# Miniprotein binders against a7ua95r516to809: the designs that were tried, part 27

Target 1, 294 residues: a7ua95r516to809
Amino acid sequence: ASLSLLSISDLVPDLQFIFFWMSNAIEILYFIQQKSPAYMQTIELMDDKAGSKESLLSATISANEEAMTILEEVIMYTFQQCVYYITKTLYVVLPGLLDCNPFGTEPSSEQCRRAAGVCVCAVCVMPEAVRRVVSVFQTTSDLLQQYQVHSEIQSQMFAYLFFFTNVSLFNQLIDKGPARGWFQRSRVLQIQASVKILLDWAKGAGHNHLAQKFFAKFCSTVTILASPPQQLSQMSWKALCAEHPSLKPVQLHRILTQYQLMAELGPLPIWQPSSEDEAYIYRTVDLLESFENH
Key: E = the ipSAE of ESMFold2; O = the ipSAE of OpenDDE; V2 = 0.75 times the mean of E and O plus 0.25 times the DockQ between their complexes.

## First folded at step 12 (miniprotein)

Design V5 (at its last look DockQ between E and O 0.88; V2 from the best seeds 0.80)
Fold by ESMFold2, look of step 12:
Structure V5 (fold): chain B 294 residues (1-294), chain A 116 residues (1-116)
Amino acid sequence: as target 1 above (294 residues)
Amino acid sequence: SDERLEQRIQRLEKRLQEAEQALKEGDLREASRALFELIRELEELLEEAEKLGDPELILEASELFRELLRLILALIKATYARRKGDEDEARQELKELRQAIQEFRERLQELREKLS
């Protein structure tokens, strides 16, 4: 299949199979956990005429414990497969957020604005790139609810999806931003608007806490880049670190360097790293985030 | 009593046949439905064995349940190994699936023979 076949809609049958067994494995595990003591007590109370009681008890314990182990593996394996397929789709669609224009010159957004005499279409400015990402999150949420997956598992799923989204957007911005012009002010403002649409979706979906926690690095980056020069130049290195604790020293240093280049600022003494951070601003191994460090 | 258990074993065999046919046709939705109905039948068998106070039936139903779950795990792993293009893993998990189906069927046959 081509990259165009990696859309979330093409994955729905596989996700349905995954969520069917994930949800049912959780319920079956609960069944065994609740009923196993009663089975053991039935064996313990048997009349041991044939002298087989201890053998039956041991074998029944073994069968039930093996069944629970298999179910735990089903749950873990289905979660891993779900994450694999959904993040593979996200990986393809997320870069578009950095290139899209959320300020609404596209025909569908333009037609909505021109047709409406009232701002009932104000939320109809979602660009295609943002809509593709929201569709992945919304489809995932709908399927999890449809299959009645345990709420704790749903939270863990979105925690990972938001983590992945943050890492993907951050790494793309840092790695490709200079060559793609993504540090220019007009692009930063467009990126900020696109991220706000995602954050609004997460809030409306009941995941605001997870989004605040797991988007922090990318949001901090965009917040710094979007800051007016007069405001940002008043903040010392220490103040920036304290306001943006999600950014490693090498990451903050790189962001400020790109900001200086685009704002045509010379070196600013107030942005000199602290002595304790100077050892870390050149550690390029720490610049990009790992997709596997959740 | 024994007639009830024989009827349940017949239903278990029917559901297994449905699952096998669905797998041959590549119909994972129908295979999943049939396998889930097998789970429901085994849960009911365990509850009846507990109510009867029959420890050997509890053990046999527990072992059937374990084999069914082993079958389901192998199916899931084979499905996604194939989707990822890992042909070696897919072949291994299909072998595990066939072994689990055969072992489940053999245990059902043993249980039926005990009722006769």
Scores: ipSAE 0.801, ipTM 0.939, lowest interface PAE 0.4, mean pLDDT 84
Fold by OpenDDE base, look of step 12:
Structure V5 (fold): chain B 294 residues (1-294), chain A 116 residues (1-116)
Amino acid sequence: as target 1 above (294 residues)
Amino acid sequence: SDERLEQRIQRLEKRLQEAEQALKEGDLREASRALFELIRELEELLEEAEKLGDPELILEASELFRELLRLILALIKATYARRKGDEDEARQELKELRQAIQEFRERLQELREKLS
């Protein structure tokens, strides 16, 4: 099936299978960890019949350790598969977020249109492009909760998904933004509003800290680009670095350079990188974020 | 006690058969359900072994549990290999799954023989 046709709803059956085993593997691992000491104690309390006790104990320890190792592999494998499928879906819907006009009158969701009346729920009032992204996250959240997946695994899942989303959006904005007009103030304000809706959702879903942490680069970029020229031109390179510590020098330099071009600002000496950063602004390999660092 | 253990072994065999049948039919969801039920039966066997204070039974049940987990892992990997269109990986994992089923069955029979 073409990647373009994959909705999160189409993946739900596959995700359900994964989350089922992920959750159960965690429970089974907990079971073995809790019961193993009792089993060892039972063997230790046996009458020492001719060397059989040590062999039984060793064999039981080995069997339990191997069982735990297999369970850890199940958890890791299922986690990896979840991430693979969900990120594949995100890859399809995320570009729409950058082109979204949240200030436009978009029709309510199809689900709410079928209900008699205007649904004013937070999801129904979302622009379609934002709603598609939120739907991926919401479906993931709902499934994790439905299968009672351990909270730490849930946090790791959302951390990765937010990381992936940030990298994808940031890289697209930096690479394609100038050509697509995403650096224009009007477009930037649209992007900022769309991202705010997503962040508000994440806050409502209990993932505020993770969202703030992992969207920092993209949010910083959008904040800089949304800044009025009169305001931004008064900020030094050092001040901008301090205010936006998530951005590498090469990234900040690229953003400011593109901002200058778009705003038809001449060279601003105040934005000149420090002597310390001067060597780093030419590291083009560090310009785009890597997906491998997580 | 022996009759109760035999009944447990029979339940384990039944769940294994259900999983095998589901696999033959290509119903991976039903296979997963059957394997999950088999886990529950093994958990009960381990609890019984603990209650009886039988270290040999604890070992046998722990080994069965390990083999069952290998089965489950192979099933999961086979499922997603197939979904990705990696038929070679899927075939390999299904082979491993079949082998693990056979090993599990043999261990159940050995357990029965030790109890008899």
Scores: ipSAE 0.746, ipTM 0.914, lowest interface PAE 0.6, mean pLDDT 90
ESMFold2 (binder alone), look of step 12: mean pLDDT 83; pTM 0.804

Design V6 (at its last look DockQ between E and O 0.81; V2 from the best seeds 0.73)
Fold by OpenDDE base, look of step 12:
Parts: C-alpha cells; sequence; structure tokens
Structure V6 (fold): chain B 294 residues (1-294), chain A 116 residues (1-116)
C-alpha cells in the first residue's frame, strides 16, 4: 500500500545523499591511488639508521590498502542503495506502461500545464505512463551528472536499471498478459509504441547500446506478438530462434502458444521446436527471468 | 612548521567535534557534512606530510585517514538503516561510529604528542 505513493521526487533527497558519498568515495580512492606511490618513495628514500624504514613502509602500505578497501565498500554499498530505491520506484510505475494507450490524447505534464504555453518538448508529448517511467531514468541521469559520478558507474547503473525494467516487463507480459488481454494485437501495438518512446529517450540520453542490449528480450517478445498472423505463420521455429536469440526455447514456445490461442490459428507444424530444443521447452523454471542473474 | 601542523590538528579536532555534536543531536546529515570537511582537512595534512618528506607524519596521517573512512562508512550505513526502519542495525552502526570517533581522537592526540 505505502509503496504505491512513492514517487521518484520523494526519493531525491535520499538519492542525493547516496550520490554525494558515492562520488566523493571515488574521488578519495583516486586521491589515495595517486598519492600512495609518492608516499612510499618518500619512505624508501629515508636513511635506515634505526631499522624503522621497513616497518614504516609496511605500516603505511597496510593503512592505504585498508583505506582503499573501505572506499570500495562505500562505493558498492552506495551503489546497492541507489539501485534499491530506484528499482522500488520502477516497480510501481512499470505496470502502467503495459496498460498505456500512447495513441490517446493524454494531457501534457502538470508542470508544463502550469506554464501558460503548450510545451512541445519530447517529455511533455509523452503519454503519462511513459513519462512516469522516463522521469525515473531522467532523474537518475540528472543526479549522476550533478554529482559527477564516474562514467563507468553511470553505465553500470543504467545497465542494471534497464535489466530490471526488461525483466519486470517481460515477466509481467508472460505471466499476466493472456489474462489482461496484452496479447491482443491492438494492445500489443500500444505496448510496442510505448516501448519505442522509452527507447527513443534512451537513445537521446546516450544509452542506446545499453537499451538495445538489455531490452532485447522484451522487444523480441513484443515484435513477435505484433507480427501479423500471415507473416508469423510463415516463419519456422528455427527462423524465429535465429531472429530472436535473446529468447530461450521455453520462452519462445510459450509466446507462440499464446499467440496461436489468441489468433485462433490452430496447431502450426512449422512452429514445432527442433529435436534439440524439445527438451528445453518444458523447462518452466527458465520461463520467467530472474532478478538475481545480474 | 610545528606551529602550522598544530593548527592543522586543531582544525581536525574542530571538525571532529562538529561531527560528534551533530550525532548527539541525531542530525546525520550535518554529521555527514562535518565528516566531509574532516576528510578535506586530512587530505591537506597528507599533502603537507608529503611536502615535508616526513615518513612518520605520512604514516600517522594515513592511519588517521583510514579511521576516518571507517567513520564515514558507519555513518552511511547508520543513515540508511534508519531510513529502512531497521533500528537495530542503525544502533549497531552508531555504536561502531562512536567507537571509531574515539579511536580517531586517540590517534589525533598521539600525533600531537609526537609533534611536541
Amino acid sequence: as target 1 above (294 residues)
Amino acid sequence: SDERLEQRIQRLEKRLQEAEQALKEGDLREASRALFELIRELEELLEEAEKLGDPELILRASELFRELLRLMLALIKATYARRKGDEDEARQELKELRQAIQEFRERLQELREELS
């Protein structure tokens, strides 16, 4: 109940604190890495009058190594906390993306409505459900940039967030799609259009490669479901596997089975799995994606 | 040189006291700010130690820096434990934080005594 009210804006103060320490910990780590050799050299140049040089050197090395280890722990911990808060927000807004009708005239964002003019920015023309998802990613991007977080950490953050989004959307579509009518062609086309808006945003934000990589499974599923029956019924199992390598055999089989039922096509021998894949299509444990594999 | 180092130690003590006061008041954000300033003061001390070419000072400053980082980690964990409503974890991390503050203070005093 309480999670449904959590907006990304409510988490900004918490995220700011995390990103502050994440960025600073990276800077401090860099500082130690740059200065440590100079410190060691200074100790090495000492006259060993008291036999203390080796002990001083060893103790200084140990202190710096422990310091770096602690900083790495800070970076990891802060990263995990960021992911935790952002994914909670995504969990709330992502279901709306599957129910969204992007072809409807939904009113502009509340912020742009208060401005006396019709804002025609890319975000303002987005359907509300898409805009909510984009807002999570945009806020994350803005905060990462504001605190000048290292580019590699930014890439890892977006990789995980896209992974999480793909898993969430894919699992919901496979599990609830038939019951919610998301496999109906009209609904699939709406989902496809909504996802395209999200991917276009990711491209504009400089995350095109990551988005293409991590959304591949969900996009493949939507592409298959959006295909006309006349076209899809001409594609063999082997051809579909080749075109959609991100889908496991069990996943492709499930999608095709549900498509067949929805389109009332009857059994299609051309979609019969190969003898090699036949053992895998019954592995129901592999049907849904796991959040733990990343 | 000695007077300048004493002034640096005094600044470190001041920043530590600010952090402790903020912790007593339960203001973890202010404590975080104070620790950040303390980090900056220690970075300056390390730079001074390098410029002086004093290996003992480099060691002592590096040890202080390590202890400060332990403080920082404990504060961060305490902050998020509290936000998650895990009061037991928050209390444990705050206990560790208090211990680390005491250790840092002791190390700082040892440094002062070595410079006198």
Scores: ipSAE 0.680, ipTM 0.887, lowest interface PAE 0.7, mean pLDDT 89
Fold by ESMFold2, look of step 12:
Structure V6 (fold): chain B 294 residues (1-294), chain A 116 residues (1-116)
Amino acid sequence: as target 1 above (294 residues)
Amino acid sequence: SDERLEQRIQRLEKRLQEAEQALKEGDLREASRALFELIRELEELLEEAEKLGDPELILRASELFRELLRLMLALIKATYARRKGDEDEARQELKELRQAIQEFRERLQELREELS
């Protein structure tokens, strides 16, 4: 009944209203920007018989500047409302990515078995948990295109949605991973496969650069956890920091500690943080990422 | 051209009445349609004022446009304040919406009387 419980499909009418005005506000802003010089020139060329030319010009400039400021606020406000509704839905469906088994979908799918001799794509064999996340992104993309929202704003929308997805998945993995068994090798490989499906969607939708940028922290984490023990044990702390710059020292240290426990590599620390990093590996305030974006 | 300008002002008045009625009935789709048509009419009024070379008309149309955009912002904010249950914010945005409608009507009436 509450907005926190609604699916993305239930929110479409409200999103349509928001995208209608977002798109039109952008168009109107462009109109004012293109026309304002002509209006000022008309006033500047007037015969100043009453001595009111400067007052008239000043008032017209003020009105146009205020109009552009209001339009910028409309665009920002509508963007924030869209993000609010979409991320409430996304928050509910994202945890399922960490629990699902993408490798079991094809053998158990009657529809995929019966499709022998036809094209088999990621959409046909996508796990339900991944499909729910993709549905949020796909619905958002479809609405943005339907309302002809400027491509720059579409990119900013997906930049934030990918940022939100990365923070949510990373925080869940770090916070709940030990208790949920998500650091076990078989589970990490399942998570890696699910993330690949999501990244493939983003690439096909034209957002590959944004996905690579904003999923970097979560993807680095999964890459480390999926690495063979012999390979990872041969890397120094400095080399790992250089290979995974998206991870803060406290985050990298926590991941490596969990990896060592999962691989049963004994109690002796394998990776020695630099003296400079020693001050930061115990900063638990920096362990989880903030959803705040300024 | 003066006859064409009078016809535009009459259409603006009609669209304002449609928007006000839709808001009273809670018909958000119709209010949005009427507001969009108001925006298009004001864009045309600004273009006509430029062609006429009339600095006072350019200023009046620019001021009307600003007030219309304040109305648009207030409508959007009031809509979502109510949906989230923030009664204090909704009340404030509805007050701002009513002020924007009144300011727009007053400036539109002033313009009409100047042309009569």
Scores: ipSAE 0.730, ipTM 0.904, lowest interface PAE 0.5, mean pLDDT 82
ESMFold2 (binder alone), look of step 12: mean pLDDT 84; pTM 0.823

## First folded at step 13 (miniprotein)

Design W1 (at its last look DockQ between E and O 0.87; V2 from the best seeds 0.76)
Fold by OpenDDE base, look of step 13:
Structure W1 (fold): chain B 294 residues (1-294), chain A 119 residues (1-119)
Amino acid sequence: as target 1 above (294 residues)
Amino acid sequence: SDEEVERLEQRIQRLEKRLQEAEQALKEGDLREASRALFELIRELEELMEEAEKLGDPELILRATELFRELLRLILALIKATYARRKGDEDEARQELKELRQAIQEFRERLQELREELS
């Protein structure tokens, strides 16, 4: 099936299988960790018959260590598979977020339309493009909760998913934004509103800190682009760097250059990079974010 | 005691049954049923491990731990085979299914060894 046709709903059966084993492997690992000391103590308290105690203890330790290693591999493998499938679905739906007009009267979700009456739930009032993205995260959250996956694993999962989302959105905005008109103030405000809906969802889902951390670069970019020319033109390069520490000098320079072009501003000496940053603003290899740095 | 041996034999029989259920499900290509059977097998082994602890039998603790290790290998191979196939990597899927079959055999052998030690 072409990646373009994969909805998160189509992946639910596959994800359920993974989450089942992920959760169980964690529980089993905990079980072994709790029982291991008792087993060792039992062996240690036995009568030493001709060195059999030492050999038995060694064999039991070895078997237990190997069992834990296998369980860790199960947990790691299942985690990787979850990330792989979920990120594929995100890859498909994320581009729609940048083109979304959240201020338009988009029809309520088909699920809420089937319910007798206008559902005013937070998901039903979301623009379709935002709802599709949120649906991926919500389905992930629901599955993690359903299978009672350990909270640390849940946090790691969402950290990666938010990272992936930020990189994807940031790179698309920087690379395609000028050509697609996403740097236009009206479009930027739409993007800002759409991202706010996503962040509000993340906050409601208990992932506020992670969302703030991992969306920082995209949010900073959108914040700069959403700033009125009168306000932004009064901010120095140094002030912008300090306010938006998540942006590399080359990224900030690119954003400001494109902003200047879009707003038809003349050269702004106040946006001149510092002598320290001057060498870095030309590092185009650092312009786009890498998916490998996580 | 004779009663303890009988209880352990009954546990071994339950383990064999669950293993057979998993094997049958695998032959039928029903990975969900295989997973269910393996999950039940884990629970049976956990109970065996708890009983071994209760009895204070170090040999039984070792044997139960070894069985558990082999079962975990089975589970890992099953998971990998499942997702290799879904990715269209038929070579990986075949390799993991081979490992799965091997792990089943090793588990069965360990289970038989345990039975022989109880006789």
Scores: ipSAE 0.657, ipTM 0.874, lowest interface PAE 0.7, mean pLDDT 89
Fold by ESMFold2, look of step 13:
Structure W1 (fold): chain B 294 residues (1-294), chain A 119 residues (1-119)
Amino acid sequence: as target 1 above (294 residues)
Amino acid sequence: SDEEVERLEQRIQRLEKRLQEAEQALKEGDLREASRALFELIRELEELMEEAEKLGDPELILRATELFRELLRLILALIKATYARRKGDEDEARQELKELRQAIQEFRERLQELREELS
């Protein structure tokens, strides 16, 4: 099926099959690893009649190593398929976060104007676009727990899903933001509120460290764009680099240039890259993040 | 001993039964039942391997390990075929289905060899 037709609920049977074998392959691999020394000892203690001991030991070691290799491949393959299907769903639903208004249908929410940084984090009233993303994360979490997948694998799964989410949101914001109006300050505050809901979910689910680590680049971008224009214009390039180490020079420069245009701070460049960074601010190959550099 | 041979015969009979259940489920396209049967087959093989160690029988250890490897090849091929078809990769699905059938045949052959060795 195409990405536009996928929902997480439609994938549950496929994910159940994946998680069943992922969890069991891990346990089976543990069984073999715990028992292998005893099996080899039994063979090494046999009486070597007609010289069959060496052949028997070699064959058993080979079969045992092949079995463990196959189990490792099952674990890797099931993990990859799980990630493949879940990220296809995320790819479809993530752009909605950049367009939604968590403060309601009123474009200029009174909450934004009266109390800076107020967000709607109530579980009973969650914007539809945010709900769709949270549903993917929550369904994944529920299935991992249902099949008792090893906690280390669960952490690796969410590390990858948060990585994917960050790359997807960051790339879309940088690549499509000017054309879509996503750099408007009121829109950025709405995006910030929506991301806060995701971060709150991750904290409540026990993944706060992973979310802080893997959302850093996107969150830094949103933080810069949400900053008051007067405050931001008073910061030097060096200070901005120090505050946002997750952003590459080309990324930081692009964000600041777009911010200057949207905040109507005039045509003259406010932020002058250091001499060390000037060679890198035009490397467009470094502008977008790769999904392959996990 | 005669009781040990009888216990092993009963286990081999259960292995054959579980294999038949898995094959039937695969023919019917019932992945849930196939997975259940294959998991039960894994459990029976784990018990066979522990019995072989308990007996101190190196040849039985080898045969049980080879059966276990073939069952795992079968499971891997099933998983890969399932998701190759889901993705529309017909060439990969066909190749993995061929691997699946080969693994089933190899498992059956080794199981028959083991049964004959007990006779």
Scores: ipSAE 0.788, ipTM 0.928, lowest interface PAE 0.5, mean pLDDT 83
ESMFold2 (binder alone), look of step 13: mean pLDDT 82; pTM 0.788

Design W2 (at its last look DockQ between E and O 0.87; V2 from the best seeds 0.79)
Fold by OpenDDE base, look of step 13:
Structure W2 (fold): chain B 294 residues (1-294), chain A 116 residues (1-116)
Amino acid sequence: as target 1 above (294 residues)
Amino acid sequence: SDERLEQRIQRLEKRLQEAEQALKEGDLREASRALFELIRELEELMEEAEKLGDPELILRAMELFRELLRLILALIKATYARRKGDEDEARQELKELRQAIQEFRERLQELREELS
């Protein structure tokens, strides 16, 4: 009940606290890593007047190692909390992306409505459902930049968020798509356009490679479903496998089967799985993506 | 040098007190600010210890730093445990936080005694 009301804006204060400490912990870790050799050298160069040098060095090494361990824990914990909160928000807004009609005239965002003029910025022209998803990513990006979080951590964050998004959208499309009519060509084209807006945003935000990599399964599925029957019916199973390597045989088979039903196509021998893949198309456990594999 | 170090210790104590007071008031943001300032003071102490070539001071500064990091970790965990509604975890982390404060204070006092 309470999760449905959580906007990314409501989480900003919580995320700010985490990002503050994440960034600072990384900086502190860097500081210690850079200074520790000099500290150890200072101790090593000390005159061993009382045999205390070794004990002092050992104690300093131990304290330094413990400090670094704690810092790593801070970084890891803060990262996990960020992912937890952001993914909860994504979970709420992602279903709207599949139902979105991006070709409709939806009114501009409330934020841009306050400007006396029609804002034609890329965000303002986005359909509301797409904008909600983009807002989560944009807010995340803005916070990461605001707190100057290390670029590697930023990349890892977006990698996970894109992974999560892909899994969520893919699973929903495969599981609920037939019942929701998302396999209908008109709906598929809407989904394709919506995803393109998201990918264009990711490209503009500097995450093009990550987006292409982690959205591959969902994009492949949408691409197949968006293909005209005349074109897709000419593609063999092997050709489709080669063109869409991100899809498992069971996934491709499911997509093609549902496409066939939707398009009222008779059995297509050309889509018959290879003898090598025939055993795998029945592995229904592999049909949906897991959130645990990242 | 000793007078300057005593002044640093006094600044560390002040920042610790600010953090403790903020925690008593339930102001986790102010506590975080105070702890951040405390980190900066410790970094400066470590740099000074390096410049002086004082290995004992380097050790003491590193020990203080370790305890401060424990404080920060406990504060963060307590904050998010509370937000998740896990009051048991929050209480445990707040206990750890209080313990780390006490350990930090003890280490700071030991440092003062070594400089006297």
Scores: ipSAE 0.724, ipTM 0.904, lowest interface PAE 0.6, mean pLDDT 90
Fold by ESMFold2, look of step 13:
Structure W2 (fold): chain B 294 residues (1-294), chain A 116 residues (1-116)
Amino acid sequence: as target 1 above (294 residues)
Amino acid sequence: SDERLEQRIQRLEKRLQEAEQALKEGDLREASRALFELIRELEELMEEAEKLGDPELILRAMELFRELLRLILALIKATYARRKGDEDEARQELKELRQAIQEFRERLQELREELS
């Protein structure tokens, strides 16, 4: 419980220990993989007068395979610990994105623009809730680069962090949105702007492809909710499914139901689910996403 | 050749002692540095054994290397078991850590005794 309240800055020493061994284990594993054939060849070319060549080769292969297995376990374990601690921090800070207002009403932002004439200090206006999430991502990115963690592992880590972020935001919106008023159009537009800040960070950090892939469900939800009624009412259920394949039928149905309430629209025949999907629109077990990647 | 190997064994013993002392003091950074230096020494030993065409030395270096990796894995797991409050896992991983240290020291002593 105590650790779930820690900021990312408090975790940095622990993350440094983890990244030190993760990065070095990767490098060491590469060393063994590159050198092992030469070591085995040295034994294979041995003059076997004593008849011990087969025993020596078998023992060396076994030791080598065991070493590689241990290194793979170090890499996997350190990755899992990083993800565990970072996602606990994310879990605490992500809900705030749904409540914040990213549009500029800050006096300091206006004062900065006025004093500089052309200067736009939008960074000073970034909502605290968005800044806290960006800080987690940026600190993670900085540590991964500092320790020169292999790019494939960095990509896998951010893929999981974006997946976690998407699930967390989507579940919070669907579960708590009605009670918190998050489906009101003005709130949806604010949420859309806040998410854009995260997507812009991901693009600037070189992770645009991962963000597009793993934020798809939440982004689709916000895109639908932000659409003007005149435009959305012209899109059939089939068209919406085609444009938003990340949404399950129960999820799309729930989103459209909330949209109808917000826009004071009655049921629309064009939004009637296909006969195939009608069996699934009330499956509440499928409404919220799992944090476990299957 | 024997002089260089003796010097390397002395460095291995020194680094192991530094790692053990750092662990007693709770200094994970220094322990990690010492353990990484041990890895570098063993990588060099394996390269030298291949250069010499000495297959028994290759095996001994690789066995030391494996035990060192077991030590490192146990250290990492014990550290995070303790942070999670899992006393049973932490106790088991500390047992693995001590066993790996003892096995590493025994292998190193055997290698040292082979220098006549």
Scores: ipSAE 0.806, ipTM 0.938, lowest interface PAE 0.4, mean pLDDT 85
ESMFold2 (binder alone), look of step 13: mean pLDDT 83; pTM 0.803

